# Designs tried in a protein design chat: VH-VL binders against Exodeoxyribonuclease I (sbcB). Part 17

Target 1, 149 residues: Exodeoxyribonuclease I (sbcB), of Buchnera aphidicola subsp. Schizaphis graminum (q8k923r203to351)
Amino acid sequence: PKLFDFFFKYRKKNELCRLIDIEKFTPIIYVSSYFGALRQNMSCILPLSWDLHNKNILISIDLFKDIDKLIVFCKTVSISNISIKDLFDLGIVLVYLNRCPILAPIKVIRKEDTNRLNFKKYFYYKKINLVKKNYFLIDLVKNVLLKKN
Key: E = the ipSAE of ESMFold2; O = the ipSAE of OpenDDE; V2 = 0.75 times the mean of E and O plus 0.25 times the DockQ between their complexes.

## First folded at step 10 (VH-VL; framework fv_olinvacimab)

Design w6 (from y2 with heavy chain E31T D59E; at its last look DockQ between E and O 0.56; V2 from the best seeds 0.00; counts 0 for: pae O 5.3 > 2)
Fold by OpenDDE, look of step 10:
Structure w6 (fold): chain C 149 residues (1-149), chain A 118 residues (1-118), chain B 107 residues (1-107)
Amino acid sequence: as target 1 above (149 residues)
Amino acid sequence: QMQLVQSGAEVKKPGASVKLSCKASGYTFTTYYMHWVRQAPGQRLEWMGEIRAGYGNTEYNEKFKSRVTITVDKSASTAYMELSSLRSEDTAVYYCARGDYYLYFDYWGQGTLVTVSS
Amino acid sequence: NFMLTQPPSVSVSPGKTARITCRGDNIGSKYVHWYQQRPGQAPVLVMYYDSDRPSGIPERFSGSNSGNTATLTISGVEAGDEADYYCQVWDDSSDWVFGTGTKVTVL
């Protein structure tokens, strides 16, 4: 109940932007049917960058996905051969801020609620570190999206 | 059942290199990380490094980065750790341990004693 | 560097409760894991994410974590519980960090 109250409070675009810190690699909770019922329609996502053409589109990565696969894929496949679908399959997620998405900081998930919500935030921190250490990924994703749009 | 079996004890001179092995069984080797952790006599456990077994990506403790190399043979489901420029302080039991995206180690090898003495 | 400090030893009589502490700055904001290491053996995971027990670990083992202290509690201590116990976290700067270790002696 408290979690949902928080979600509703921060649905306005101006409030949502306060949750997004690309520079500090701050993960956030994203509630969306995109993730399916098996995942309780939610995930922890890492904001990577704003879209170059539309400032309302936040490029993120689903931290539930295998980040290593994404990294290896991006290192071994020529950028010209990378499709948007490939990125989406490997965990890239576009969040549309103008659609009033449900976002929240990960701190709203208390340890005692982790099991109830099946949200293992501990699972994501190492992945964030991987992204930090492979910063090229961000530029590559941006470039792919730029070329395909 | 999941099991990690390590190579036998080693005795080395200072300045030499040692390469230890860790053979995994009972699970999909390429799906997990393999870590190496050592323990000097009477001391705490010390993380040395990791490798993503399926891809070969490595991460090392800065303390050992210049001397340690972790590799895998996927066909043999075996991880390796090579430590060069051995010193007496490197005398320890070396463990391989399985990891994942989770930040703990759920299965451990039996350990390999490496003794460095002149 | 992030550091974890444990008492060097804890003595407990059979059937009593042993409490092993692990201190670190704001450790409550991290998930703490615990390992049991019997003499001459490899470590065994006995607690993960503060309070979750792996399969095969008896309910006598429990964990908590708040503030600057995580605690592994062993109720109804048995002779087989005599071992060294290590807490462990992952830190952004220090990667995997282990505690100094606590030797639990069953009197």
Scores: ipSAE 0.018, ipTM 0.666, lowest interface PAE 5.3, mean pLDDT 89
Fold by ESMFold2, look of step 10:
Structure w6 (fold): chain C 149 residues (1-149), chain A 118 residues (1-118), chain B 107 residues (1-107)
Amino acid sequence: as target 1 above (149 residues)
Amino acid sequence: QMQLVQSGAEVKKPGASVKLSCKASGYTFTTYYMHWVRQAPGQRLEWMGEIRAGYGNTEYNEKFKSRVTITVDKSASTAYMELSSLRSEDTAVYYCARGDYYLYFDYWGQGTLVTVSS
Amino acid sequence: NFMLTQPPSVSVSPGKTARITCRGDNIGSKYVHWYQQRPGQAPVLVMYYDSDRPSGIPERFSGSNSGNTATLTISGVEAGDEADYYCQVWDDSSDWVFGTGTKVTVL
């Protein structure tokens, strides 16, 4: 498929960074066993920010997750009680650009592949808007990651 | 069998409030959005607001924001919409409709007619 | 605000094709959904994501969306297709926008 060909073109960090447009809230495809075989080892993620101290870490949100749950959790639980594991369970994903991650733009997904990849069930536009309206998430995630670093 | 059953027709005076109900069955109520959409006689459908049933967070159409309140009772699988300071132009059929992140409404209640007249 | 405009009515003979348009500025960049509303009844979803047909909707219903125009097409029109039809999009200012509606009359 077209996804396979695109992946082999964009494997090095400097080439991968060209796929990432945080300012325009551009979602991308991330293929990783992290998501598990039931999800076909892939997700649509929204890049949020680069990590404050490690330029190789792209902080992202898994758009297949329940974004409302993440937002409500972060609004209601004291930051001192929020763990990194909590954030990962709720949809925060770290992409390590120095580990040659498999990334692709959304446009490489063919129309007929959207059902096969279960992609339409996780329609991302409303979720991206929720993130835009709740931008405090980005600073909160950065601060929680700082404690772990 | 999935079903949305709304409360019966209401007749109200201007300045009053109305609270409509929408009881869901046949699906897991807490994993979806519930929307309220109204239709004045001879007019297009108009979205009023939404609630994420499991968490209770809401978003409202700016037009109605000051007068509308959407709530849920999770144990009864029921959504409510309250519209205050009623005016004659609020005469309409009010629908509840189920949605999710997929940007359309797949199931609709039968509608509730609210008539506002002096 | 994003606006959707439809023709007020479309007349079509039985067995012919009805084309219901929905116009909006760059609507082709959005997903369009369609509802059928028969008199005194709630809306029923008949098309979503421009061209996907829900289960139970006959294949004679089809949809397209490009540029500034989305179209719901009903081929082989039957008397039971006489209804109001509304297009709908979601706008990223958190508004759910419905079209002005089109009454399809089967003559």
Scores: ipSAE 0.281, ipTM 0.754, lowest interface PAE 4.3, mean pLDDT 86
ESMFold2 (binder alone), look of step 10: mean pLDDT 93; pTM 0.935

## First folded at step 11 (VH-VL; framework fv_olinvacimab)

Design v1 (at its last look DockQ between E and O 0.22; V2 from the best seeds 0.00; counts 0 for: pae E 9.1 > 2, placed apart)
Fold by ESMFold2, look of step 11:
Structure v1 (fold): chain C 149 residues (1-149), chain A 119 residues (1-119), chain B 107 residues (1-107)
Amino acid sequence: as target 1 above (149 residues)
Amino acid sequence: QMQLVQSGAEVKKPGASVKLSCKASGYTFTSYYMHWVRQAPGQRLEWMGEIRAGWGNTDYNEKFKSRVTITVDKSASTAYMELSSLRSEDTAVYYCARGDYYGLYFDYWGQGTLVTVSS
Amino acid sequence: NFMLTQPPSVSVSPGKTARITCRGDNIGSKYVHWYQQRPGQAPVLVMYYDSDRPSGIPERFSGSNSGNTATLTISGVEAGDEADYYCQVWDDSSDWVFGTGTKVTVL
């Protein structure tokens, strides 16, 4: 019920942006069929950056994924050989704020979902810190997405 | 070292308002929620409301929603709670408490502010 | 509204084990957090997510949660453990809910 209330309250872009704090590395809940029914159609994502050209696209990372694999991949593969699909498979997620995405603060997540999605604070703290130490990947991801044009 | 330092004790008459402050230090104020929790003498803790310091989003316990207002001053790293239309049963110690975005608990508490409401 | 009930008091001798219960309907489906409040002081977090200890809390504090009962266990009780203890959950309908509180007396 709390998640449902947040869904209806935060449907417009300017209201959704109140949940987003890129500079403070604030994770949020994203409900989407993109994640599949086995994950209850949701994940905890970390907003990384706005797209270079489209202000409606929030580039994020799925905190359920193995971020070490993404970092190693981005360090060892030449940027000309990195595909958008590679990034999506390794955990990059695009949120289109003009499409009324379902976003919510973490506090509304039930206990059973936290076990399945590994939402406990210290798990996410470690992954978020790893992203902070490897901030180069954000520019890399933005540039790979720019080549899509 | 993390600290939440609250304003001093208040004595108020019924019908008045009180505005309490909570100054945070030792952490990134705008990355956390600030909560207000009260405790009447000999009674349990009672959550009053929250604010996300970075964006000013609030949510309130329905019991207090008509009388409580929580605000922040980001540049001073300070949260405020104002309770209006005071009654004698509002006599309590009022605490500010920090919560992170994905925590469901309060990891740091202010020292408390006693508010006494008497005629 | 979701409610949490605790025994009003527990008496325990030094060196023995205190068990503080927190009852709620299907509380095992929620994460339980515990606070210690010494006389005249603010609460201090002593357990979170049922059984995780914050930094600085000794290993003699432990927690469990299943069914309708969560328990904070303090082994090797010391005089300094004399305090009020509150359980707490976050609930979809009631937000942050605190238990009724348990006074632990060491004698």
Scores: ipSAE 0.007, ipTM 0.556, lowest interface PAE 9.1, mean pLDDT 84
Fold by OpenDDE, look of step 11:
Structure v1 (fold): chain C 149 residues (1-149), chain A 119 residues (1-119), chain B 107 residues (1-107)
Amino acid sequence: as target 1 above (149 residues)
Amino acid sequence: QMQLVQSGAEVKKPGASVKLSCKASGYTFTSYYMHWVRQAPGQRLEWMGEIRAGWGNTDYNEKFKSRVTITVDKSASTAYMELSSLRSEDTAVYYCARGDYYGLYFDYWGQGTLVTVSS
Amino acid sequence: NFMLTQPPSVSVSPGKTARITCRGDNIGSKYVHWYQQRPGQAPVLVMYYDSDRPSGIPERFSGSNSGNTATLTISGVEAGDEADYYCQVWDDSSDWVFGTGTKVTVL
């Protein structure tokens, strides 16, 4: 609850953009009912790319999800047979900056809160590394979203 | 067996450039990041920069940003570090180390390369 | 600039416990890694994420981190533990930062 005081709530687009670093693969905290009450309506997401048609849409991956499953799926299923729902089920998340999303840097999560929030930075970092070495995912996700929209 | 093998010792004059190599083996080179760290005689370790071997992105210590260039040859599983405009203060042992930008610690280190800068 | 400060030296008798501190502002909020560097050798990772031991590192090595101080503890010190020890963190403003280093001497 006190952690929410550090979140960027209803910030201007320019301020939110400062949290987003695609090139450095900087993870950020995203507070949204999308993740459900069991997850305390929050997750650590990894920005992957901006949407090709709308620069207000940030394509990200939920680092709570099994990244290995996403990788295997994307390697084995033809891009023409991949639906947006498939990607969402496997952890792809769209963040709409123009909707004033609640974002925060990961530093707002204290070590003493990690267990309570089930926020395991160590595992997230490993997943980030996994995404980095499988960066084909970024282009694939972008292309799937481009074709479906 | 994972190994990082660095090039041999270098002796340079002030103002010259030096390019060191670090050959990786025993792991997927493009799956990790490579860091360069130096240590002057009797001094602490000093981070110089990193490269994402698979992607090619680099990040440098601001102190060296204007003089250092880190590159990779994926086909050779080799990372390079070039330092220009050498000064006597650049005399140090230079290490390559495997790691990741976001806390995946430096788990393997090269044996180090001594660079001596003297007039 | 973020800085990490270590005592220059720690002397310990064989079989006793050595404690190496690493001080930094609110370092407890960061994950600290530790490296051992024996004379004339390259650094070796001995502790990561405050208290996790790499494979091959004895259990007599342990780590803790809270407040403004991280500590590497070496129990049952052996002659082979004589080395320089460096703490390390990543910082938003300073990137990778190493401590000043501590020389552990086994008496």
Scores: ipSAE 0.040, ipTM 0.693, lowest interface PAE 5.2, mean pLDDT 89
ESMFold2 (binder alone), look of step 11: mean pLDDT 92; pTM 0.929

Design v2 (at its last look DockQ between E and O 0.05; V2 from the best seeds 0.00; counts 0 for: pae O 10.3 > 2, placed apart)
Fold by OpenDDE, look of step 11:
Structure v2 (fold): chain C 149 residues (1-149), chain A 119 residues (1-119), chain B 107 residues (1-107)
Amino acid sequence: as target 1 above (149 residues)
Amino acid sequence: QMQLVQSGAEVKKPGASVKLSCKASGYTFTSYYMHWVRQAPGQRLEWMGEIRAGWGNTDYNEKFKSRVTITVDKSASTAYMELSSLRSEDTAVYYCARGSDYYLYFDYWGQGTLVTVSS
Amino acid sequence: NFMLTQPPSVSVSPGKTARITCRGDNIGSKYVHWYQQRPGQAPVLVMYYDSDRPSGIPERFSGSNSGNTATLTISGVEAGDEADYYCQVWDDSSDWVFGTGTKVTVL
């Protein structure tokens, strides 16, 4: 119920932007069929950067994915051999703000719902810290997306 | 070898305008922000404004919003800061500094440009 | 307006530990960064995100942030550490805010 209230409140593009804090590495809830019914069509994502050519595209990481695998992959595979599909499979997510995505702050998740939704806030923060310690990842992802588009 | 090289010292009269430059090298200019920060003699650092070099979007300190204009020339990898209606209180060293979409600090700074405003 | 307050000066003998504080309301909820500014030079980033060191900054520099106080600690102080130090945060209402600055003097 509370989640839906937030969805309604932040449905406008300008309001959605207020949820996004790239600099502070602020995770947000993203509701999308992209994540499938098994994940209840939602995930906690970490905004990383705006696309360099389209201000409506937010590059993010699905914090449900194994960030270590992504890091290792990006360290071992030449950038020229990295496909967009590879990045997507490893947790990179593009959010299109002009398509009215359903976003919400993590505070909409009640404590009593954390287990039901498999929302492990603690682990998300650990992954965020991991990303923070591997800034090259963000730059690499941006470059791959830039070259492939 | 990332560098920010700023234009030379300026001496201006009150009411005049000054336009400073900051040339970036050693990195992709359009992928970062450029901030302008000033420091009056014996005073703290003061943020003036920023520009996202790739998009040209700007944000200004409210204190300077009416007088400051920050621009970029992407082809020259150069950021500019123009301050109008100069006052004696604007006498300071002005710095450009690199920022980013990814972090909340300034990791590279120019050498600074002294602007002196006097009658 | 969000404000950051630092002591005007800190004096320390060589080899001893200098602690530079940066106070702000609930600053522990913000990321604090630190800059070193030697006389006549531009600021240099010496600490970011409370406790992370940029490449080239020695381990004797450390940072912490909790409650209303962030602290930059310089152990084994050297003559070259004599400088002004500024803390910095980003704030929703005030944008980029710098501390009042602390002059560290090596005796």
Scores: ipSAE 0.000, ipTM 0.614, lowest interface PAE 10.3, mean pLDDT 89
Fold by ESMFold2, look of step 11:
Structure v2 (fold): chain C 149 residues (1-149), chain A 119 residues (1-119), chain B 107 residues (1-107)
Amino acid sequence: as target 1 above (149 residues)
Amino acid sequence: QMQLVQSGAEVKKPGASVKLSCKASGYTFTSYYMHWVRQAPGQRLEWMGEIRAGWGNTDYNEKFKSRVTITVDKSASTAYMELSSLRSEDTAVYYCARGSDYYLYFDYWGQGTLVTVSS
Amino acid sequence: NFMLTQPPSVSVSPGKTARITCRGDNIGSKYVHWYQQRPGQAPVLVMYYDSDRPSGIPERFSGSNSGNTATLTISGVEAGDEADYYCQVWDDSSDWVFGTGTKVTVL
């Protein structure tokens, strides 16, 4: 696979920022022990926003999670009752760009490797659309995170 | 092994409502979307709306949004579609179809239910 | 409003190749799925994500998608291939969009 070649190429924040296109809702691959060994320490995430105070923090959604569940929870539960833990359990992920995270766009994966890794962009089209149609999530997440700063 | 079994044909007058059912079996109903798609005689397929069976959230084609309601009964693994204020142009075969947030096509279809609207 | 158009009909002799086109503005940037519908029956998926075949669909079915045109190709056409064929995409503005349909006649 060519995935590791890409990871060694893109290590610094300025290079990683070129992978991130919040306005086009571009998902990326994130390798981290955060996801656990059963998930092979990786996931496909959707960047949502840069943190207001710390521009090294990229607020994202784990596309392996049930996005409908996150949306329904945020619409149903009063914002004063939503904890940071709730958001992390439901799929919110923070990526710290100044800590040299391992990121890559899905499109650099060779065609023959994509099915083995289950990271094709089309597997997430509906989930990305759910986020687009529920853009209020971004402000909600920012507000919850701000209260814990 | 999977089945989507729809309710029987209906004959309605203009202005009435119709409520169709779609009973699912052979898979975990709450993990998927159920869609409703109609086909007027000799015409293309037309998407009407969807429901995420496990959470109950819906999305509708704007053309039908004021007249269509999609619901589920999770314990019966059954989806429903109600179309109100029927017109003669609503005469069509109505299909339920299974979808998922992992793929962008419909992999299983019910047998279809003919609804005839005539005065 | 994303729209998909197909020719109303295609006639093909047994053993020859039928090409069913589906036209949409920049459809090559989307993934196209195809359904076969025999008279009086529900649609059946025969191609998805442009060129992938569901299990049970013979290799003589193939697909392509670029620019403004997606194509379902049926080589070695058999009488059992007579049906209506619909393309379908998901679009972020129009949601689930079906093509106008093409009747394939095997003569």
Scores: ipSAE 0.092, ipTM 0.705, lowest interface PAE 5.5, mean pLDDT 86
ESMFold2 (binder alone), look of step 11: mean pLDDT 94; pTM 0.945

Design v3 (from w2 with heavy chain Y102G; at its last look DockQ between E and O 0.04; V2 from the best seeds 0.00; counts 0 for: pae E 5.0 > 2, placed apart)
Fold by OpenDDE, look of step 11:
Structure v3 (fold): chain C 149 residues (1-149), chain A 118 residues (1-118), chain B 107 residues (1-107)
Amino acid sequence: as target 1 above (149 residues)
Amino acid sequence: QMQLVQSGAEVKKPGASVKLSCKASGYTFTSYYMHWVRQAPGQRLEWMGEIRAGWGNTDYNEKFKSRVTITVDKSASTAYMELSSLRSEDTAVYYCARGDYGLYFDYWGQGTLVTVSS
Amino acid sequence: NFMLTQPPSVSVSPGKTARITCRGDNIGSKYVHWYQQRPGQAPVLVMYYDSDRPSGIPERFSGSNSGNTATLTISGVEAGDEADYYCQVWDDSSDWVFGTGTKVTVL
């Protein structure tokens, strides 16, 4: 209940935007049925970039997914052969801010909540650093989305 | 190389206001939170409030909410804390501290002594 | 209001182990951070997320947190470790809360 109360405070678009820091690679909590009941309809996502055509679409990565697989895939498969579905399967997530998504800073997560998410902060940070070291991934994802739309 | 440099010591009368500054360098100012924490002589650290430097969002300790205002000048990479209606109990060293991901405070300013006395 | 309680002081001989406790209701469900403050200096982060060590902090510093007690452990205590130590948590109702502080004295 406390967590939900917090989420409701940030349901407005202007407040949601203020949770997002692409430049610093700040992870945030995203509550969505997209992640399924097994994951408590929640994940920690890493904002990567805004969509090139729609400023309401935040391109993110699900930090629960295997980032190494995504990187290898993007390095080995021609961009012309990469589908949006491929990216989604590998952890890319589109957050539509105009739909009032449920977002929150990670500081609101208690240990019991992190346990439900199988949250391993060390691994999340490692994944974030991995993304930083492979910045091409962000541009590639942006371009794939651009070409497919 | 990250550094927070705070303004100099202040001496104020009760009822007056004080505005302290904290200049950041060595990192992207707008990518972090800035916190203000004070410490009265011989007392514990006390969190006063925070600001997300990039957006200007603030959150205050309820104890100070009516008297404290935290702001930033992004062009100067400087955070400010103004405390009004000063009283003797406000005598303390005031610190600015950088918050990573809005969490732990990984870098601190050198502190600014504010003395309130009649 | 959420409160964190620390022992006022801990005395330890050089080379021995100092344990600084931080008590709070169900603190084990929160992430605890620790700060070291030497006399006349600003606080320095020495532990975050219960047991993560910042760069530059020696391995002889460690942290744990369960139940109602978080603990900062300093093994092989040195003279330079003499300082005040503060635990810190974020709370839904109280935002950032610091402990009462513990003065570690190296005998």
Scores: ipSAE 0.117, ipTM 0.768, lowest interface PAE 3.6, mean pLDDT 90
Fold by ESMFold2, look of step 11:
Structure v3 (fold): chain C 149 residues (1-149), chain A 118 residues (1-118), chain B 107 residues (1-107)
Amino acid sequence: as target 1 above (149 residues)
Amino acid sequence: QMQLVQSGAEVKKPGASVKLSCKASGYTFTSYYMHWVRQAPGQRLEWMGEIRAGWGNTDYNEKFKSRVTITVDKSASTAYMELSSLRSEDTAVYYCARGDYGLYFDYWGQGTLVTVSS
Amino acid sequence: NFMLTQPPSVSVSPGKTARITCRGDNIGSKYVHWYQQRPGQAPVLVMYYDSDRPSGIPERFSGSNSGNTATLTISGVEAGDEADYYCQVWDDSSDWVFGTGTKVTVL
């Protein structure tokens, strides 16, 4: 279908940056084997921040995951006890722009694609609002990833 | 059969507090939000706040944030709403309502009348 | 603060069409949900995402949303449709916002 052709167009870093608007909390589609074949190798992610050390790394959150669980975990577990693996298990996703990832704008999601991602197109607005209201999460994630502990 | 059953009517004096309950049955309580919405006589519905039953995180309407507390007892599948420092304008029917990320309320409790009068 | 206004009342003859409007600044950019509240009863969801019908709501209920106006349309109005109707949106600044309500009377 036309969706696949569109994904291939946005592979270089300069073109990919057109899709990324952290300040406006703009979600995007990320196609990666990271998510597995059962999830059609794709998810809807929310870019959160660039990594402090490596500006090719886009720290994002998988909007398919239970974002309430991530928020509560980060509020209740001491920062010194939070591992990088904990964050990945709870939905933090690193996108490496220098590895030519497959990204697409959210507007290419059809109604049936939204259903197989286990939420309606509108559902991600609530999850994005949860991130906005829990802004501390962004700095916490950056600090955990920066420390490499 | 799915049910949201609320506690009975309350009569309170100004300055008191009230704690209402909403017992859920017939669905997985921890997979949904529970909301509280009130309606003063002859007035429109007004959202007060929410709780994610499975994780306990809350969000409140700024109008009520200083006076409202929403909690859950997961083992009893019951949500609670406590409103403190009651005023006569708090006289209303208080509803619990189920929701998720769809941003609408698909099932409502029967309502609890709270009357605040001197 | 995002606000929704509705006409206070709408009168309609049995078998005719009732149109209940909900006005908000650029409401067409939001999804609108609708609730029916019969006298002395809790609200019941009758429309969501502008035009989607919950299970058990007859096809004569329909909805639309564009520009500054969302509309719930009830064709073939019956006496049992007499109720208050509220529109609702979610707004990132104001959370769940309800309209002012419209009383539908069936004459």
Scores: ipSAE 0.130, ipTM 0.704, lowest interface PAE 5.0, mean pLDDT 85
ESMFold2 (binder alone), look of step 11: mean pLDDT 92; pTM 0.937

